# Designs tried in a protein design chat: miniprotein binders against Pentatricopeptide repeat-containing protein At3g56030, mitochondrial. Part 27

Target 1, 310 residues: Pentatricopeptide repeat-containing protein At3g56030, mitochondrial, of Arabidopsis thaliana (Mouse-ear cress) (q9ly43)
Amino acid sequence: STVNPNPTASPGRRTCVEFDNLIFKAGSSGDFEAVRRLLNSRVVNACFNTTATFKFLTNTDSYSSSLEDLRRILPQTDAGYTRKHSYETLIARLCKLGRIDDALVLINDMAIGEFGLSTCVFHPILNTLTKKNRIEEAWRVVELMRSHAIPVDVTSYNYFLTSHCYDGDVAEASRVLRKMEEEEEGVMSPDTRTYDALVLGACKSGRVEAAMAILRRMEEEGLSVLYATHAHVIGEMVESGYYALSVEFVMAYAGKDKRLDEENLGSLASKLIKRKRFKEAKMVLKEMSVRGLRMGDALREFHEKNVLQS
Short names: E, the ipSAE of ESMFold2; O, the ipSAE of OpenDDE; V2, 0.75 times the mean of E and O plus 0.25 times the DockQ between their complexes.

## First folded at step 20 (miniprotein)

Design TH63 (from TH51 with L7F; at its last look DockQ between E and O 0.72; V2 from the best seeds 0.00; counts 0 for: pae E 4.4 > 1.5)
Fold by OpenDDE base, look of step 20:
Structure TH63 (fold): chain B 310 residues (1-310), chain A 111 residues (1-111)
Amino acid sequence: as target 1 above (310 residues)
Amino acid sequence: SRRYLLFLIEWLILMATELIQEALQALDRGDYETARKLLDEAIELLQLALEYAKELGNEELITLIDQLLELVESARQAIERGDVRQARELLQEALRKLLSALEELRELEKR
């Protein structure tokens, strides 16, 4: 009797999805008073805004009018978290739409209204600008943060770092790292995402040894390695034809986290099979079996056919 | 922090090492333009490493990086002159020194 613990959603609480749908309908129909009420109600019901909340706002003819209406009603939302959270969500939506200037207008609205402007409000803007390689503009946004006495955090720097690493610009990446270290109060240190960016950059440049050195540094600093970081390394090793090295790599890092091991070894095995590297794939699958790691259906089938019957 | 600067230096040296290795491969393929570009990038990274070493005040690292820069710059000039043999020899020497530098940096980080 598999008790599907369907948590009995108390019959009366609307889900986040339901709120998003209602807000979409209201916003699409031009009923911004309803949007305001729904934004207030969802927080009371512990249903936070999502990336879908302002999906009704699109780059269409109604964009300007809808944005104007939103700017009118947001200050009228419940003070504190509801209002702040609504602005943050809308800013994120504007960034997704490529409307960075309008996002900055909303930031100004928040500053003037004292609606709780914080570092996290700027993250979507910085992320969008750096991804679009609009680096100078992104730095202007950083200066804007400082002008409002908002601290620049590691996450903000990581956007710049990631952009430079992605482009293979090691020099600029190093300069960003240096700036991070020079930030006031000496408390800012590279985090897991910082190192992930460095590993990504090394992998993109085909510099596997550098990537490995960075990983070693992470371990020395006691930082947990993200799945994404390992995935970058595995992907690059396989792509570059370092099949034996890839096996050695996943084996060296195996044993700390079962879930991570399942992902790493499974992913590697799949990639090796795709490349017709069956010897190495069998080694990985054998290790998965010995460790009692879960295999996906395709890998299991391959294992049964090629490892257990041989 | 000292530790942070050492990390930056190590990272830059590692990246420069790989660029030099790739430059050697490019030379072997007769792709002199690519080799030159790779060396230009390596020089830039080593220059940054030198700046950080100066900030750290480590005279040994400063001297070592200066020597590396001289070798790589000389190699670049050799390529420009069409002296591929000399360029190869200089880069091989640079690689040997880079490996030694990395070992020294690792020892410094443990202190």
Scores: ipSAE 0.501, ipTM 0.827, lowest interface PAE 1.1, mean pLDDT 91
Fold by ESMFold2, look of step 20:
Structure TH63 (fold): chain B 310 residues (1-310), chain A 111 residues (1-111)
Amino acid sequence: as target 1 above (310 residues)
Amino acid sequence: SRRYLLFLIEWLILMATELIQEALQALDRGDYETARKLLDEAIELLQLALEYAKELGNEELITLIDQLLELVESARQAIERGDVRQARELLQEALRKLLSALEELRELEKR
């Protein structure tokens, strides 16, 4: 007899959305053994947890019961990546719900169970606390990290920097940068996100020339400038009425990164049109056309009617 | 590290420079309370820069930031007593020294 040399592939493999939907139904109905099985099997199906995985957990009167059931079954998931990622995803969900104390309980569960605590698990906690301006609590979480011998990384410090810079508090941002340098005896260095936070701080303070100087420093250090960093500067220039400077800025950076050029010139043109700065907007659109940069639909229509007709 | 401290000093001086420029504009329009508040903030930043310059051990930079602080403090006091002409002259001198300090800091970082 003959054997089929090409066995049929498994039909009906679940998608990540299907797994999240099944977990939602199981968790909502109280079937936490099904939740455990689905968390294990999704990894076998090359699907990983998402921001929707624990969406059934809410701030209703039953939330404590559901969390206690999750605390019971998570240690029973497959060891390694599956269990660690399940804890990480649940901690992030709790932070999204504003339930920081519950997230810290899970940190303790992971520590006791030796389930692989790492710096990344603390990131959503630090991010949430700093964004809500609960800086003292965030520093207490850093001390908790140290008590577990978990290294505090540049990303962790950048959450503090971003919060202070968003508030325009340059002095406090400077103190965080100094502490970062002192704590690691100069081993830890600012990264691209650190400089982005500093540019944000300068822009939020209305200090456009300082923001530009920081950008020049980033380029001298050979750091990649984030699209978000450019957006902060362009936005502040237009908001502050520095229209000619904003055009000069985007032109100075044009020619090295086509995606950046399309975003910078396109967003600037849109902002200038919104503010009825049509002379400057036409200059930017003409430059986009000359350089062969793509335009969004609204800009293309404006260009066709107002630039090409002239 | 040395390079890190130089960066912190430069950033503080950049922000102080813009605060002083804005204070001059406030002075020109007669908004003395805004000018005083901006100078108070600039003094705080320069005091931090001085602290970091002392930790760096660079005597030229320490002397320069000390002189800057004296000029800005004197300008604040001149505003409080209503001597706008003196305040403007002191702040303009402080700005010239701040800009030269920024150039010196960038040259020190290249070393």
Scores: ipSAE 0.260, ipTM 0.701, lowest interface PAE 4.4, mean pLDDT 82
ESMFold2 (binder alone), look of step 20: mean pLDDT 88; pTM 0.893

Design TH64 (from TH51 with L7W; at its last look DockQ between E and O 0.73; V2 from the best seeds 0.00; counts 0 for: pae E 5.6 > 1.5)
Fold by ESMFold2, look of step 20:
Structure TH64 (fold): chain B 310 residues (1-310), chain A 111 residues (1-111)
Amino acid sequence: as target 1 above (310 residues)
Amino acid sequence: SRRYLLWLIEWLILMATELIQEALQALDRGDYETARKLLDEAIELLQLALEYAKELGNEELITLIDQLLELVESARQAIERGDVRQARELLQEALRKLLSALEELRELEKR
C-alpha cells in the first residue's frame, strides 16, 4: 500500500476518535455551534461519523432539548455527503436509544429540506422495529418509504424475513419473499442473507430436510454459506437425531479455517456427548486431534479418557 | 423470476412434506392434537404453494397441489371424528402426491 489507511499517519491531523471526543464534549456542554463545525471539519480530514459521534445524546432529562438543537444545526452542515451522513448517523443513534418517533421526525426533516432521502436511512428504523417484533409498525414505515418514492430494497425485506424465520413462521416468510419478487418488475433477487434467513427458519421449525435443500440450492447457485448458517444446521441435525449425518456434514465443510473448524467440530462433539452419542463424538474428537484443532478443557478430558484409552 | 417461483414452491412443498410426516408420527403416538396442528400448518403452506403455481400457469402442478389440499383437509376431518385409519391412509396418499409435485418441479427446472 502507498497510502496509510490509518488516520493517525500524520501527527498534524485529527483522528475519527478525536473528532468523536470533541463532539461529545461540545454536545454535552450545549455548544452545538461547535458540533456543527466539527461535523463539517471531520469530513475535510477524511474522518467520517461513527456510532460514537452522537453518543452524548441520551434519554436523560439533562439532554432533553439536545435533539431540538441538533435538528436546528444539521441543516446548516455542509451540503452533500456531510449533511446526509450526519442525518443517517443521528437516525441510527435514535434507533439505538429506542426513539423511533424521533427518528421519523428526522426523516420528515430530510424530506422537507430535500437533503437526499434514500433507502439506507430507513434501514436502522426497520431493523429496530422488526427485532422488537413490532412488525405492523415496520410495514407502516415501508408505506412511508413508498409515499416518498423511496425503493424498498433487499436489505429492508431481509429484516422482516429474518424476524419471521427466527419465529419459525414459514408462511409469513413466504409472503415477504413474494413481495420481494414483485418489486421493480421482478428485478430484485435473493442474496446470501436471504437464503441464510430461510435456513434459520427451517432449522427453528425443526425441518432438517428443508434446511438441507436450501443449503444445496445455495451451493448450486454459487452463494457463500455463513458460519451461523452451518451452526444452525448442525444443531438441528443433532436435535433431530441425525447423528451420523451431522458428522458427515461437518467433515464436508472442514479444512478452510482452523478457528471455525475448532468451533464447529468442538460444538458438535459437545452436543453429541450431551446426547450420549459417544461413538459419533469419538469420531469428531479423533478428527480434531488429527487436524491439530484445539479442544476445550471438557472435550480434552473426554478425549484423553475415552479416545486414547483401550 | 419464474425460476424464483419454482424455488419457492419447492421450499413450501418440502416444508409441508416434513409437517405431514411428523403428523403421521403424532398419529402413531396417539397425539391427535399435535397431528391436527401440524396439518393446519401444512394446509397454510400448500395454499401459498397453490397461489404460486397458479401464477406460473402450470396446470399439472395446480391440479396436484389442489388434490393435496383436499387430502390433507380430509385427513384433518378424519382425525376430528376419530377415524385414525382413514387419516393415515389420506396422509400417505398426500405424501405420494407431494413426491409427484416435487418431480414436476424438477422437470420444470430442467427446461
Scores: ipSAE 0.128, ipTM 0.546, lowest interface PAE 5.6, mean pLDDT 82
Fold by OpenDDE base, look of step 20:
Structure TH64 (fold): chain B 310 residues (1-310), chain A 111 residues (1-111)
Amino acid sequence: as target 1 above (310 residues)
Amino acid sequence: SRRYLLWLIEWLILMATELIQEALQALDRGDYETARKLLDEAIELLQLALEYAKELGNEELITLIDQLLELVESARQAIERGDVRQARELLQEALRKLLSALEELRELEKR
């Protein structure tokens, strides 16, 4: 299977991975001037920062000194996108490390320096806090956004919604949805991620019918359903023993996207096999075959042994 | 928007319906504590739905949700008194009304 080398890599341009490695080496050695230069150079080379860019920053004894050095050099990066993007990336790294207070310090640096503070800069913080069920603190961050005249977007609210739905707290989820509606800047409407969170909540609580109703609403609103959303429903149906219903579900949504169909039917077939529901699994695999859908190796083997020889 | 609130109400009613169904199943299994907890959750959701219906100013929805709350609360009380038969009857009636409410909401949204 010839990995088609993406031909557009001009031979002389460093890859994102190469830049990350260089920055890692520089940061690990304490050469923050080199880090600054590399951050500038990578943007010029159209190699954006990644989640690995500041991987050299860890919760070790050198953390405080390294962060101080980074705070010193970031304002010295190229103005505009490079600087903003570097702050965003570092804030995301700090969030990953659980250093929320330090992330907020960087936000303050951006505000004071007018380095292009925006809603997206707060997303990693909100995501981290809500995932850790630090809801009150997350709301304080929302208020901080407002204090800086930064609009709160649907994505920000979706973090709260997802957290509440995951916990099965429908009442609080409803309150979040209500707050979304009350936002002054335009009609904030639920998006695909909003509905995904609701479906997740319904599935987590074993409420398959409610999940299906939400999916119907998505269709009525003309929203595309994410793979993740289907996966939640399929997973819950199988876990709850609704095998026939799961088959019906994937069949009802099949035919719109081949890739999605491959994932949905394939995933369902695999789950059914694991549960020793071979009759239903065979039906799914037969349908995959009829539709010309790609099967993974394990499913193909099962299909050949159990469907084609029968 | 009116449409948004109607959607929220519909969603809450759907979720409450599921909880009541589960409560009935719990009653049938003799799990009265689980049934009571599920009904408490359903009551909370219906109360929120009532608040939103009041914001909409829809008297029909307000009345309907209020009636549902009365039925579910009565069922919860019946469980607490050990009157499982009465609780079951009340919840079955609530479910019938909830289904009707959902149909009405769908019609209102098309309007």
Scores: ipSAE 0.460, ipTM 0.814, lowest interface PAE 1.1, mean pLDDT 90
ESMFold2 (binder alone), look of step 20: mean pLDDT 88; pTM 0.891

Design TH65 (from TH51 with L5F E109M; at its last read DockQ between E and O 0.89; V2 from the best seeds 0.84)
Fold by ESMFold2, last read:
Structure TH65 (fold): chain B 310 residues (1-310), chain A 111 residues (1-111)
Amino acid sequence: as target 1 above (310 residues)
Amino acid sequence: SRRYFLLLIEWLILMATELIQEALQALDRGDYETARKLLDEAIELLQLALEYAKELGNEELITLIDQLLELVESARQAIERGDVRQARELLQEALRKLLSALEELRELMKR
């Protein structure tokens, strides 16, 4: 079981992991009335559902009827937040299991019961479909959202954008951006994930200079920089053999965020060592040492043997 | 207010700029097949940028991108007929026009 304590719980009360374990035991033994009661009482104790809450639901014959029992009892949970969050958590679990059609059945259950459909319940469905490159199905889910008058948000579009950019499909990524522009509720500007996807797309097209320019635009807009965005650029530079440029890149961004610097310089050093680019790796490790940046065990050992002892 | 179109066009133009710079380097080392392939890719990106500039409705961007396409197409043809000097001159002019397009996009994003 996972250790995910409730951050708001009072001392001496049940934790989120304890509620998850009780639900696991009840669901595994077929006691779905206990599951219903525990879903209600955990919210009273400020212990919200976790990714482990419905872990007893699996893709085995021993659990083949568990979804139907959950479909029976979820409408009977306490109205409002408790019931809505129970559906959201179960939908996410079904997506993790690859059971998209079942997740859509639950969407319909929520619609019929008028339990408060929102954009958030669709996010795990869209994320799963786009990551699995089931793009046509993902667009049909968008049509379903529209049929329920549920707005398609920037997060939803970013799943499509990231998927096309990962594939280097500039034309399809462009069509997604057009759809985002055409959205009638255009209050949403490009966000951190939008820029991250475009940096990734430039990298996957082999255009690292364009990727760097978009990254600079992201910073000029005042957006939070993801460690993953820098990793796209560093990874492509090393893959393309631009070793000197990769060193210049991490040095140019160093000095503003120690944690980012540790990630950028550390990951670059590791990649350079793997490629047997020891001159460049030593330069990066020396700079990490001078700046007081933390190293992983392997990098620290390499540094001691090859920089300090030489 | 049309921020997704502006970002999209900038993204496409930045990638086309890099392709054209690499094509110039390929010309300088005598690798004309690589230069042609890089220009084919740049043309595809610029055609897409033109499509979205038309949807944006900005006449200055449309004019700039259309002029860029003419320059790059002409450079590709110059490579095919062996006129490397003309290809280089056309691509240098294309790079100057790309700078102008990027400046126009930056001013539009400030609005």
Scores: ipSAE 0.793, ipTM 0.936, lowest interface PAE 0.6, mean pLDDT 88
Fold by OpenDDE base, last read:
Structure TH65 (fold): chain B 310 residues (1-310), chain A 111 residues (1-111)
Amino acid sequence: as target 1 above (310 residues)
Amino acid sequence: SRRYFLLLIEWLILMATELIQEALQALDRGDYETARKLLDEAIELLQLALEYAKELGNEELITLIDQLLELVESARQAIERGDVRQARELLQEALRKLLSALEELRELMKR
């Protein structure tokens, strides 16, 4: 009787989503030992933590107890990447919850434990504080970084720069750029986010031509352009009533990236429709159709009704 | 190379250029109040640019921005005096100089 070796289905490689779900269940049930094991197993399976990993931690009555348990088990995770990455992920979650003080507590835990504290650990904190216009507190965090001999990178400064540019505060934006210049020579250079911030600042100041010039400079420097950067320009053009210019702009940059084109042209079309600029909207939608770009349902309906039936 | 200062100065000059262009358009429309306000903003940006040019230690740029400030201020005064023709001429000259400044900055950035 040849025992057909039942192919023991090699336990299929768990996905990141599966790990997140398991951690969610474990964390929600209070099984933090399971959370610890899953965090270790995840990295071994080359499934990195995600923004959903600690989703079970919420601003509820169980928050404090859950955080305490997490603080207890994180030091017990595998040393090196697993532990560091877990702290980073949890800090990001705390920032999302608006628990900045608790995030700073975890940073202190990392410092004391020597768990690989680095610049990137502070990014979520700086981002959150600057977005909330808590600028002074954000600078205190920068000083904290320095006190731990952690270099302040361009990304950190860009959060400040972006915040000031968003507010149209050219003077404060300039001060940030000065601080960036004052860093050690050759350590930092303007990047995509730096230019994005300047484009944003020009847009917020109502200086669309300047914004476009900075965008062109960005391209000339060989930097990748973010969708957000185009969105700043498009938004300001439409808001300022430069409808024809907005169409010209999106057409000029079309053809390089289909997804970007879909977003830019689609966003513009929607904005034009909202402003009852139907002529320009039809032009954009026609171009989308010609290029085979995907339209959202609302735009498709508008296109069918107003462009194809005309 | 002091890339951040150069970029900053360029950014300021670009915005100032646009303000001056808009001021000229306002003058052409007879909207002198708007023109004046735009020039005031341009002056502020150019003053800031001058400060950073000084920090950069570029004498040529300092001189150029200082000249630009003089032109724009003179244009503002001309508007206040009702001398629209003179104001236009001064602003046109300022725009020419601004373009030159931008070209110089571009060259400095390539270094």
Scores: ipSAE 0.841, ipTM 0.940, lowest interface PAE 0.5, mean pLDDT 93
ESMFold2, look of step 20: ipSAE 0.791; ipTM 0.934
ESMFold2 (binder alone), look of step 20: mean pLDDT 88; pTM 0.890
OpenDDE base, look of step 20: ipSAE 0.837; ipTM 0.938
ESMFold2, look of step 21: ipSAE 0.779; ipTM 0.933
ESMFold2 (binder alone), look of step 21: mean pLDDT 88; pTM 0.888
OpenDDE base, look of step 21: ipSAE 0.837; ipTM 0.938
ESMFold2, fold request of step 23: ipSAE 0.785, 0.738, 0.778; ipTM 0.933, 0.918, 0.929
ESMFold2 (binder alone), fold request of step 23: mean pLDDT 88, 88, 88; pTM 0.891, 0.893, 0.892
OpenDDE base, fold request of step 23: ipSAE 0.840, 0.840, 0.840; ipTM 0.939, 0.939, 0.940
ESMFold2, last read: ipSAE 0.779, 0.790; ipTM 0.932, 0.935
ESMFold2 (binder alone), last read: mean pLDDT 88, 88, 88; pTM 0.892, 0.892, 0.891
OpenDDE base, last read: ipSAE 0.840, 0.840; ipTM 0.940, 0.940

Design TH66 (from TH51 with L7M E109Q; at its last look DockQ between E and O 0.91; V2 from the best seeds 0.77)
Fold by OpenDDE base, look of step 20:
Structure TH66 (fold): chain B 310 residues (1-310), chain A 111 residues (1-111)
Amino acid sequence: as target 1 above (310 residues)
Amino acid sequence: SRRYLLMLIEWLILMATELIQEALQALDRGDYETARKLLDEAIELLQLALEYAKELGNEELITLIDQLLELVESARQAIERGDVRQARELLQEALRKLLSALEELRELQKR
């Protein structure tokens, strides 16, 4: 959910969506001067770039020419935040397109131009490479960060950790955590994503009890638990055939956040139905109904047919 | 603060605990092959934990994990010899020590 930052924008101010649409039209038509102007105007209107800003750039025949034009105009944007933010957004888009080499070219542009290269600029690259299991290349990017005197943060390491945990590679995950310990004292501390990765690793290794213990530890430390963390546990419980335990789990954590409850219970119900565990599914759906939780259309239909007519 | 090392060791010990519990269940079912495989995996995790405990320099934790390794290895050998009773007893003792190790880790994390 893209939090629309300023709902109180005066009726005359263009929205982020409107800017994205205008930039899309300009970029698609090859009017990169208009793109430049719109990028500048956007920041002035307090409308930040989004993941859709450079959506006009696609893996088509026009890709190379469009990228060249973008590389030409970005240095011409307003100095400071506008320029930096534009590069960051474009790098993220290139990563989404799988154009990692081109993203690295833009990083080099930023370095040469002194456009405010920072750790966050590398996050999309690291995320993409680690998700694609291109781990060696991702480590080369880390070295590139260091070569530019850019600190490697917890978020950067968490991408590696998450990747290894996803693969169930406990040994490599352990090595990453060890590297995190070696960083400068006080600069790094385990965060929600670190613990999420460990929960994921335990789940992928088939160790659900360990996963739950780590989750409890997160709560004890006052860390916010991500939906993804619950999803890891629920997914593994269902996959392993622990249907009763999965119901117990979601019920135990229900009541704190309605939206989270809707997602957790809804997801579980759907998975149970797919596994033909109708008894457990009915229990979950009944609980959703009692709590006044919103059901998706498919779940609602199932509930009406199988719970209310019974 | 050696927060990452402590977290890592805890994570490894928690997973090893579950493996040992599952191994006991496998023994009770007469599935000795599964029990042995689970114990092999537990030994690997405990070996990693020992390595990191040594790096941490906590002698109490090192000693506990070393004792755990001995118990689990002995249990594996007992299974190989067909001594299921001894294997069960050793694994039960290992579980008790694992709880102690977890308690020690918790105390270290509060510091």
Scores: ipSAE 0.794, ipTM 0.918, lowest interface PAE 0.6, mean pLDDT 93
Fold by ESMFold2, look of step 20:
Structure TH66 (fold): chain B 310 residues (1-310), chain A 111 residues (1-111)
Amino acid sequence: as target 1 above (310 residues)
Amino acid sequence: SRRYLLMLIEWLILMATELIQEALQALDRGDYETARKLLDEAIELLQLALEYAKELGNEELITLIDQLLELVESARQAIERGDVRQARELLQEALRKLLSALEELRELQKR
């Protein structure tokens, strides 16, 4: 599912998709020597592994045997980038399949073989564990990172922070922020996702005005505010009954990105209609019409019946 | 500077400020149960903020948050005994101090 990394290549060269398809055929038929050769040759052809490279590996009856074969052949791939990236891609595939213990086995294989462990290899493991609320296991993975002298980065901590903020657990989110302060290397600084987590945490606690203050802080720091961050605030305003404020909020940010405006105003209008807040919904729909923003069928029908025809 | 600790203290104080404003509104409409629950939440947030202000080692913040906790605790107790007038006055003073704390935090983050 990758774009061809060499767009100027002459006709007849294999593409990344073609390499992935060949690996799928070889792996599905049990020809792991061919898989090894293809992993080597694709890199020589400037075709990097993708999320599709190990798609032949599934949770079906042959899964255990295929993993053991992959574990045998991966050390035999070309040293350096080729081998490291093969492990990284396979670890990410195992996480996608929900096989965290198997991903950790590959971490150990990379450590024993000295194949170049890095922070990025751990990110899919941490993300999967925190999303599943397996927080104690995720911290044990952080301890594993430290045991290999691998730095724990802002991205890693943000997985924990986001999970605690989603649950509205301010005390645990606070402890994560304290741990981020303790990190020495690189002098970690809050980034856009750190602020997004705090906005989410304020919203999940029902603190809309605090969330808005944090958004203003993000902008003063020169950070781009994520679409998801706006969605947290809009959703909480409507859920808490701040209907007039929700309209003012979306209007204050409208005018910079037409598609973002369509999402924000459209979503707000739909939520207001469901809550029977027809006065506020009409204001939003009227503004969408004035700005030339597209409406979905249900919103267009409501607008035509209740705004244009009234 | 200690950017994550200052960010954390500000986050907690912002949420406590909103809780106190909502508690005042609950008092105005006679909803004393909601006001007490909101103040209990604000106290928890201010206690966390105090913990991290002590870790930061900033005596001005420590003193201010201690004063805030005394005001909010007293207001909570006033609600329990039915002294709505006293509770409102204590919370209005707490809100003024919270806004001053936010200004101090902003100045510390500029350094």
Scores: ipSAE 0.640, ipTM 0.885, lowest interface PAE 1.2, mean pLDDT 86
ESMFold2 (binder alone), look of step 20: mean pLDDT 88; pTM 0.895

